# VH-VL binders against e8mgh9r892to1049: the designs that were tried, part 3

Target 1, 158 residues: e8mgh9r892to1049
Amino acid sequence: TNVDSASKSTTNVAKDADVTGTTYAEKDTNYPAKNAVDGKTVMESFWGTKGSENKTDTLNIKFKDGKQKIDDIRLYFYQSSSSQTISGYAEPANYKLEYQKDDGTWAPIADQVRTPNYAGANYNRIQFTPVETTTIRVTFTPQAGMAVGVKEIEAYNT
Short names: E, the ipSAE of ESMFold2; O, the ipSAE of ESMFold2 at other seeds; V2, 0.75 times the mean of E and O plus 0.25 times the DockQ between their complexes.

## First folded at step 3 (VH-VL; framework fv_namilumab)

Design n04s (at its last look DockQ between E and O 0.05; V2 from the best seeds 0.00; counts 0 for: pae O 11.7 > 2, placed apart)
Fold by ESMFold2 at other seeds, look of step 3:
Structure n04s (fold): chain C 158 residues (1-158), chain A 119 residues (1-119), chain B 107 residues (1-107)
Amino acid sequence: as target 1 above (158 residues)
Amino acid sequence: QVQLVQSGAEVKKPGASVKVSCKAFGYTFTGHYLHWVRQAPGQGLEWVGWINPNSGDTNYAQKFQGRVTMTRDTSISTAYMELSRLRSDDTAVYYCARVRSGYDAFDIWGQGTMVTVSS
Amino acid sequence: DIQMTQSPSSVSASVGDRVTIACRASQSISSYLNWYQQRPGKAPQLLIYAASSLQSGVPSRFSGSGSGTDFTLTINSLQPEDFATYYCQQSYYTPWTFGGGTKLEIK
């Protein structure tokens, strides 16, 4: 029993989640929201906000297996400066994490520890006080003149 | 008016270097990628590379790797392309071009800079 | 690299004619296809982005269509000012590549 007591979960509960975004919704064939949960972090498979007129854009992730306990979110941003990349994408200037409460309203995820502190070009780990929820949402504020590309969002209970 | 203004024509000998400037007016310089595209006399358009003026990151077409350097000075909203070890087949008009908001397309072009490489 | 093949290389037409220019990508580029007009001695100008979206200020006689690998630029009622060379260009992956151009001569 002692061999397994050090770990809670290695399962990404956001994989293949039901995902919607405020731009590039599921019927858009360019960079659909589903690319953010397809398990790819190193390819040009991402949800993109190019063409958005919004000041911010939001990715809504509903876990396919219902309510989950999570304390660890990992965000992977697409950056166009990579070799053989699509132009006009950079990590956001800021991102905001919320979870949906049982009454359908949204609350901020509290006590976040972000690594790195500001959005990084690829890997971002956010650890926080555990929440139980069916759905998380991430709201992105882009850098001026740039679009946000999300290669993957993962959620864990660690 | 949104505009890109390039430095004047240059005549160079083989083996020399050239540095072309591209100054942005009327928009936030760091908010749009800038690309460099060249056109040999009577020929089509050839992509050289891009710079992200915000980060300074660059990406070059493979044929120019090791010979081209793209830089910028954000304090004067100016991008630069330097091409070294010039050959006669580098003779071309060199354009800087801005990527439009919301889609990867060149919506604003500089007027072009003729670079002539001859003995 | 994604190769862009443009046809015809040259066309001569009369004012009022309908002209169609084709562009083919060597692999799917979704709708990341742009069209430019270049008048003699001038820089290129954007006509159409995203295969079919008309750039602001471009006359409505210009239209674009296609997706995947096969794309078309159409000028429905050719005007004297349309004398130029037209280039397609993919912006799906770097290096961003251009077609060889189509020189349109107005009779």
Scores: ipSAE 0.009, ipTM 0.515, lowest interface PAE 11.7, mean pLDDT 83
Fold by ESMFold2, look of step 3:
Structure n04s (fold): chain C 158 residues (1-158), chain A 119 residues (1-119), chain B 107 residues (1-107)
Amino acid sequence: as target 1 above (158 residues)
Amino acid sequence: QVQLVQSGAEVKKPGASVKVSCKAFGYTFTGHYLHWVRQAPGQGLEWVGWINPNSGDTNYAQKFQGRVTMTRDTSISTAYMELSRLRSDDTAVYYCARVRSGYDAFDIWGQGTMVTVSS
Amino acid sequence: DIQMTQSPSSVSASVGDRVTIACRASQSISSYLNWYQQRPGKAPQLLIYAASSLQSGVPSRFSGSGSGTDFTLTINSLQPEDFATYYCQQSYYTPWTFGGGTKLEIK
């Protein structure tokens, strides 16, 4: 065998997931929800909420291979920083992580350790008591006057 | 020990401003949002807004927009709330509170600062 | 804004009693409901977060339950130090809002 346990990388089970975002009257069709799970953390590949009138916006991430055990989520936010970036984006004021239980209801992910504790610009790592689920949900509260952009959401079993 | 220590009581006249301080001890000041909550005498709790001590970004409840300013000095781990154009119904105890990581709950509160607005 | 309705507004009970306090949200807040205790002249203190999780250092006689719109705080075997006002609070989105409070008085 040309692959073994020592050569196996930790699998990002969110990559290419079936992802949907909150529906709102004005849509940013240039930055669709699937950009958040395409495996890219570059500035031009993100899901954006510009034009949303909602107080919060949500991404639902249904894993492609069904139920997965996860204990580690990584979130990468887009931010406006120059004339080379799309204006009006900053990391959210906060975000909430939930998983879908077998009965279809949602529960907060327990025992989260966040690095950083606040929603940081770009990279955020969240480690937690493992859950088994088909679907995770992230709900974002924007900073005043700003939209939220998500470059990538990754999920692992570490 | 983790704690928030606030400045002392203030008595102000209508139309004046007040600036309340909130100093953090025992944790990384820039690692947690701080919120301000007030309580009029004999009444319940009312949310005023938050500050991200790392970035300085703020968000205020609509009724305070244009009258409240929240700032911080990271070198001394201190947040501030300034309320301007004071009126008698601003008489309240003003609390600063830290948000618990991951669950958006106020796990540490300052002792409160009584602000009395009287003519 | 999400309105939080708390009942009863006051309750009179004896040491050793079980007390239940209700909190209703005007729309679903999932499990983002917190409970605080405020003793006379003191700042509020967190008792329960995420609807049912007990804050560190809080006695096990306190418990929380519920999800969606209907939540309860239960105090088993009431003690003299539990004489206080209790507030529920949603943290689902800003402005974060509080219930009107429940004052617990010893008979």
Scores: ipSAE 0.141, ipTM 0.722, lowest interface PAE 6.0, mean pLDDT 86
Fold by ESMFold2-Fast, scan of step 4:
Structure n04s (fold): chain C 158 residues (1-158), chain A 119 residues (1-119), chain B 107 residues (1-107)
Amino acid sequence: as target 1 above (158 residues)
Amino acid sequence: QVQLVQSGAEVKKPGASVKVSCKAFGYTFTGHYLHWVRQAPGQGLEWVGWINPNSGDTNYAQKFQGRVTMTRDTSISTAYMELSRLRSDDTAVYYCARVRSGYDAFDIWGQGTMVTVSS
Amino acid sequence: DIQMTQSPSSVSASVGDRVTIACRASQSISSYLNWYQQRPGKAPQLLIYAASSLQSGVPSRFSGSGSGTDFTLTINSLQPEDFATYYCQQSYYTPWTFGGGTKLEIK
């Protein structure tokens, strides 16, 4: 079979992934990293960086079924202007996407096409040339004075 | 000048309803949430609820759920708070307050409306 | 609901004094704490937001500090117009709750 056609899928390979974050999670467990891969994009289920003293915060997503071919990542952000349930969150000023190579080192995902081309609240789709990896990493730079909230991260081979 | 102007004092009997208005001047009415906060004579501040003037969505403190209704009219930049089945312990000054841009805090307050509930 | 406790309930001071007011939350609210001043017969006014950020137009003698559960408002070199009641308020979770107030009185 043609490799592109044979590997195409509507399956979110990030769902229920083994996920770790860099937030102040030991002190504030209200918004754990597992919320970012639970298949829910509702406002009550997000990973939050509130209380983080880091310049940037990172989510590492290790796929549950090992090495996967992906070409599409979708990010859903929480912002406080939406429901006013929890304050102090805004979409990040920027984010970067990396994948883990077979030797354990990290490489940037190349050839990204972002829709929207800025970090938008709610839904962000990033399409790229397929990569094969066990683990992706997303690094978020917050807007000044704000925390980053991630409702969901999805990964597909479309 | 950014300003919130409220309706005048009301005197009501127990069991009646009261509707207080809050008119916004000098800013985009639909760009900021509006909250209602009350203060009984000689007492502290108590949160009642909020309205999103853009969507009309509301959220009320559990204590007032079923008795309070918040609405708005975007054509005249005015928010309303109606409190029903009034009791003597509802006697208070009722304030509307705007949520600040960029952070959740009340940066502009109405002058307050005294509601007196007495038999 | 998050309970906010202020201490003291009242404090007597003289012009030129440094005054501190404490506010404690029943659970961690990070830095989602605001301070308001209320003069007799008037609406409250915002002094400090996000625990330590001074609202525009507020004199620099006012400062806020703290995070988590313990917060302090400091007034350095008290002026006659500062005799008022002060309230803390959390905006971390709905409902947004206020402290009981601290009345600052002339000695």
Scores: ipSAE 0.007, ipTM 0.524, lowest interface PAE 12.9, mean pLDDT 84
ESMFold2 (binder alone), look of step 3: mean pLDDT 94; pTM 0.954

## First folded at step 4 (VH-VL; framework fv_namilumab)

Design v06
Fold by ESMFold2-Fast, scan of step 4:
Structure v06 (fold): chain C 158 residues (1-158), chain A 119 residues (1-119), chain B 107 residues (1-107)
Amino acid sequence: as target 1 above (158 residues)
Amino acid sequence: QVQLVQSGAEVKKPGASVKVSCKAFGYTFTGYYLHWVRQAPGQGLEWVGWINPNSGDTNYAQKFQGRVTMTRDTSISTAYMELSRLRSDDTAVYYCARVRWGYDAFDIWGQGTMVTVSS
Amino acid sequence: DIQMTQSPSSVSASVGDRVTIACRASQSISSYLNWYQQRPGKAPQLLIYAASSLQSGVPSRFSGSGSGTDFTLTINSLQPEDFATYYCQQSYYTPWTFGGGTKLEIK
């Protein structure tokens, strides 16, 4: 029982992960990829894509302690308000979740249950059939005229 | 039961407008995007656009820009597609379909609404 | 826009046959490929998503394979209710585009 139960935890295995943004905005260097795995969800600590010339932007999250079993990802998006100094950010129109297979290829995470199903302005929970992987990838499609801001990405085995 | 129920068939003259409804049952209407897809007689499927029922945001295929308007009424869990300045080549069955993000697929479809444009 | 090409446009087959339908994307779409079945006078229904994931309630005789640009739908042992038109569809990037369809006809 202890051995079986040990794989289930509230530990965020994405915290302090090795994060690379394939197309994060060089023109907006105040919002680097590391901000998406720093454990801050309530502050204006986010990865930003403003200035990106790409139609989609991607974050690769490589777990610190190698291969992990996960079944729960949580995404927190930054959205601008008219009263704030940081303008032009909205939750993405949509996002895709993939994991890296042992042969190095990428596969969609199957059997996702999203709450909400669309990309919510702040908090999003995605539950799925467990996968074992070293690296997950999230690809974001922005809303027309807006940039994407990711406050935090968390990954759990619940 | 999860389902989408559309309004009945319409016959219109060229230049008129048509407004098709799609009512959602059995799930949280504001939780899922709704797309509109059409099919001309004997032809394949063509994407028209989508609406986010929560925000009211829309995205239309370039071909329909300026002629299509998508709206929703959250109090009755109903989405609408209005197509204006109708032409004979707009004759088609129009489907509403729910997107299940994560699957990235249309998991539930309405029964379709036949729109016939003829003089 | 990403173009989807299906082959063949029609197939004649008998109950019990193994049938394969191909779908090709004009550019890599990873595994973001769906298959739908449409019976005459009915709305399409989802069979397979993410190239190979079987939708709940769909018979196991249906299977999907492929990644990148080349995809296949297989019906292992054709049943009378399977005579319909089949469509592939990419959900990799907007606009989501459909193949031209493959009509499966009784021989």
Scores: ipSAE 0.517, ipTM 0.830, lowest interface PAE 2.3, mean pLDDT 89

Design v07
Fold by ESMFold2-Fast, scan of step 4:
Structure v07 (fold): chain C 158 residues (1-158), chain A 119 residues (1-119), chain B 107 residues (1-107)
Amino acid sequence: as target 1 above (158 residues)
Amino acid sequence: QVQLVQSGAEVKKPGASVKVSCKAFGYTFTDYYLHWVRQAPGQGLEWVGWINPNSGDTNYAQKFQGRVTMTRDTSISTAYMELSRLRSDDTAVYYCARVRWGYDAFDIWGQGTMVTVSS
Amino acid sequence: DIQMTQSPSSVSASVGDRVTIACRASQSISSYLNWYQQRPGKAPQLLIYAASSLQSGVPSRFSGSGSGTDFTLTINSLQPEDFATYYCQQSYYTPWTFGGGTKLEIK
């Protein structure tokens, strides 16, 4: 009776995507955007915004295999601790999810259910009404005095 | 049952400070950011800032920097906005409002607190 | 800061009329545009979020459209309770900013 079972997928369509970050974070950092789609959640594989002068920083994720149907995005954040070499990172104050429509314009992803509702330190799952798109973007607002680190972003049709 | 209940009207003299409270009911207080928005008599809405009730982090509009302080007490599910060095042009209704992160919209508003600044 | 401009500042209409209100952003805000209704002496209430999504409990005569910089709120068939002030608001960047409001008055 579960009418959604046939649409479920274990495939992360964001893996190895064509990913770009903000100009500063992408060009001038040791923590490039590709680290956010490499399939690794280890501590030294993240996209970092430390030193960014932007009010917000953005990741654009263009799926490798073209247009995909998705309803589930998962975000893993890096945060600094007293035992770590890399300081100054905390989960973002908030983040915004958008997808690119066929006409090239951007729309917010509607009907989001976030777990946790605010940005959690290490893992965040966002479920929503399915969208078909080639490209998603996530815009992050940092906490005051802190930088944003994204270990991984995943996208699924569950 | 989900609601935000604000403290009562305040009348202050120029140079004084005012502290408005906003108590949350019917949801987990730390799960939603709270924003403050004001409206001067006969005027439009103006954003003041937000607080993350979970972390205590804040973000204020530039024009209020140095005069506004937002805090919260998680034990009583209450947020506060304190505005110092009051001027007559701070006379306004001050609203607290909840935002859902999936929608980035003010879905629940407090009833408003009238703050009057006069000699 | 992103500036939000609403037009018109006031509109006079009769019950049953179709009314449209425009909102323009000074830079692209994608679809991060919300519409609120405020009755005299009351707090604002959310009508539309994400430019076109109807808030739960809001009558279907309200609809929103647009993206980027130009947005419209439409009330398809005015009811007596719709005479109020309407505000657009962007949530794309802090500071969050509101339009100047459109007052809908009885003709």
Scores: ipSAE 0.008, ipTM 0.568, lowest interface PAE 11.0, mean pLDDT 85

Design v08
Fold by ESMFold2-Fast, scan of step 4:
Structure v08 (fold): chain C 158 residues (1-158), chain A 119 residues (1-119), chain B 107 residues (1-107)
Amino acid sequence: as target 1 above (158 residues)
Amino acid sequence: QVQLVQSGAEVKKPGASVKVSCKAFGYTFTSYYLHWVRQAPGQGLEWVGWINPNSGDTNYAQKFQGRVTMTRDTSISTAYMELSRLRSDDTAVYYCARVRWGYDAFDIWGQGTMVTVSS
Amino acid sequence: DIQMTQSPSSVSASVGDRVTIACRASQSISSYLNWYQQRPGKAPQLLIYAASSLQSGVPSRFSGSGSGTDFTLTINSLQPEDFATYYCQQSYYTPWTFGGGTKLEIK
């Protein structure tokens, strides 16, 4: 059948998703969760956790077109690198990828191949055994003394 | 066959250092984190820390900070844990274990290295 | 640190019995809960990962359940080789912490 070729796509199914985060940097809405799914990987558009006192912060991403098959997630992190960037941001010490099962419970996304195999400063590609889900969740552990910034999260069927 | 093979038992005096090795076989050494876990005689499991064999980055339990050093040699697929300023209560079996991403579980364990610290 | 509490600390049982072991986390760990079996003189072996997923090669009499803070390992119809110590472990947040262990003893 056409199942294998049908799963290949350049479409980012996370774009414009219904997204919620546990923390917004500067509660006046400067770095909202929607910035992580707006299709932009630029420095001016990121979700920030600066000021969070939580041990971890999460993004819940509910795909706008319902249940999707995905096998590829791409994460772009914001990092403070110059006087023109917001200070105090570094790539997370670690991150967890989960998907929501049909019964509403969360399960880890299995068999991940991470490139790089640590959280990279800018770009991270995670490939895995395909899952079908309406919602993914990414949980970030910040580096000590630093906040987490996410420029973009993309999800694909490659 | 995927396996982790550790160095043999060590007997050390208080104040000495011990360096335990863990050699990986049957998989790409740099693709998986390696953790170290210890177990004192008759006691439970205690996490010591991890190393990312690709980057060399490490993370140690606060209890061992300043006394433990984890390293690796990618050319021979071997990880090392060195514990310094040994005390009698460091007597334990030390295990290395491989972590699978996504599951975040120890799916392959070394056979363990008994380290005895006595006068 | 996230504290893991196992109950009971020991259980006496007979071949053919069903045994249930509980594990509680001091805060939510989603499904990042693993169960290990350690037979005397041996390294631990992974039984269950992600709270309920059976590791390849592990007999189907072992099952895990739970999410958040409360987790259970069940062994249905004990076999002689199952008399061992069982540990739960969270991998949600560093440091990865273990429960105190449950020793399963022959009655």
Scores: ipSAE 0.661, ipTM 0.869, lowest interface PAE 1.8, mean pLDDT 89

Design v10
Fold by ESMFold2-Fast, scan of step 4:
Structure v10 (fold): chain C 158 residues (1-158), chain A 119 residues (1-119), chain B 107 residues (1-107)
Amino acid sequence: as target 1 above (158 residues)
Amino acid sequence: QVQLVQSGAEVKKPGASVKVSCKAFGYTFTGHYLHWVRQAPGQGLEWVGWIDPNSGDTNYAQKFQGRVTMTRDTSISTAYMELSRLRSDDTAVYYCARVRWGYDAFDIWGQGTMVTVSS
Amino acid sequence: DIQMTQSPSSVSASVGDRVTIACRASQSISSYLNWYQQRPGKAPQLLIYAASSLQSGVPSRFSGSGSGTDFTLTINSLQPEDFATYYCQQSYYTPWTFGGGTKLEIK
């Protein structure tokens, strides 16, 4: 059913989405893209970009129930510390949010209010003017010497 | 209502330092990154770097690394750019500009500060 | 660094003309391309963001197009106040880089 009616709710429309990422390291299959939409914000479940030689890496998130109205995206990043068993992952230096238009082209999500303004380690909330789309894309620029770790991406109409 | 107001023109000798200010009005100062862009007389625009007024984090173009320092004072909504060991080719108008999240464009610019480096 | 190449470096035109300015990125920047207008002695002003979106308050005779590496700015029916220098700029990857500028001059 193609439902493009809007409702305000706490429903995460990105949960269990059809997600694809850019190039992964051959041996990093334990940190696949599906971990970014599984509903878990714990340290044990993240998507990793270790081994990528790209300047940026992208997650494409296609909502399972078709076109959705959204105005709120939440990003949870993995960061390694001296106490972690897996090192070399951190929050990105920066990220870009785009949505796919009906003609297949990508447009930046406009009028973003970011909390925090920088890419925070654990939790980032981005609020914006509502968009209706089937697919969003998040592009990450890693910190020097680090791979990006994304625990979860959520999307809401608040 | 929304504007960036910069300090006045400076004339410096080679080897000196200059500190330019950029005061924000009419919006939440910590909600937007501020970038610095310069323009030598008759030349194009050159990006210098940015500061996040919330965290104080900075990023500088490699050409200026070691000579430029960007800071801010959130209590007076003012950002600063200090450039040291000035050379004649640092003569330029220096602009501060606000970036809006999402499309990542400079939507508000300061009026510019002319820095002249002359013996 | 991503290099931005503008063409032409200058163009002579008359009031009422249609003018197109090109901008090419050395690598794909999606739609993270902005166009600025700078009048003599003034700070630059944002005209177009996200390759094709018109900044509020900017006349509709200005339009932008393109994605990836090739972008254009079009001015339909030039007005006297449009004689200025135009710059493209990418904001996809740090450092943010500008094109060399295109000076639009009276014919």
Scores: ipSAE 0.572, ipTM 0.845, lowest interface PAE 2.2, mean pLDDT 88

Design v11
Fold by ESMFold2-Fast, scan of step 4:
Structure v11 (fold): chain C 158 residues (1-158), chain A 119 residues (1-119), chain B 107 residues (1-107)
Amino acid sequence: as target 1 above (158 residues)
Amino acid sequence: QVQLVQSGAEVKKPGASVKVSCKAFGYTFTGHYLHWVRQAPGQGLEWVGWINPYSGDTNYAQKFQGRVTMTRDTSISTAYMELSRLRSDDTAVYYCARVRWGYDAFDIWGQGTMVTVSS
Amino acid sequence: DIQMTQSPSSVSASVGDRVTIACRASQSISSYLNWYQQRPGKAPQLLIYAASSLQSGVPSRFSGSGSGTDFTLTINSLQPEDFATYYCQQSYYTPWTFGGGTKLEIK
């Protein structure tokens, strides 16, 4: 069948998703989870974990149009620099990608190819064997002494 | 054919150092982290650390900090684990193992290198 | 560090028996739990990843279940080659940690 070819798309199915994060630092920055799915990869729009007391922080992303087939996730990270007004952010030390199964339990997204292949980067593309799901989550481990900032998360079937 | 081939058995005196090699075959060496796991005779498995062959970045278990060094040579698809200031309780089989991104499991293991530390 | 507790430490069983091994994590690890088989004098081999997924080439008599903190490995209808030591392992958070092992012995 050509169903898989017909379903291939450059459409970001994560855009404007129903998103929740485990940390929202309203006292510091007001950088809510919705900033990670707003279609913008600019420095002014990110989800921030500064002030989190958790070892890891998670974004849950439920697609607007229900169950989607995806094979490509793109992560854009915020990093602090001497020219920025917001300090204390670095790309995460590591991250986990999971999808929600039909029974409501979570499973790792398997067979990932990460570009670049190192612990973190401003931009990360993760390609994998297609999964069909309504919801993905990304769990981030921060670098020691730093917070995690996610400018955008995108999901595609390429 | 994907495999990891390790160097041969070593016998060392306390205070010496040992360097074990792990050569990768049949896959893109820089595409996967390599971990080192050891097993003392009759005991369970103990994680030592990992190396990212692409970047050279490493992470070591706190117990081995200051005594273990992991390196790689991408030109020959080989990773190394060097353990210094050896003690008798470092006697173990040392394994290298490959992890694939996603499920984060050790899908390919080296055959193991027996390191015996005795006076 | 995440502590992994296996029970029992040893099991005596006969060919054809059903055996269940338990593994408990000290905190939630989602489904980032792997099971390995180690035969005497050999390197460990991956049996199950992501708590319940069979590694390619592993016989279907092996199955895994659980999520969060409590996990089980089941061997349905033991074969002679299954007498080995089994280890669970979490890969959720560094350092990656192993259970103490369960030795499956001939009755």
Scores: ipSAE 0.602, ipTM 0.848, lowest interface PAE 2.0, mean pLDDT 88

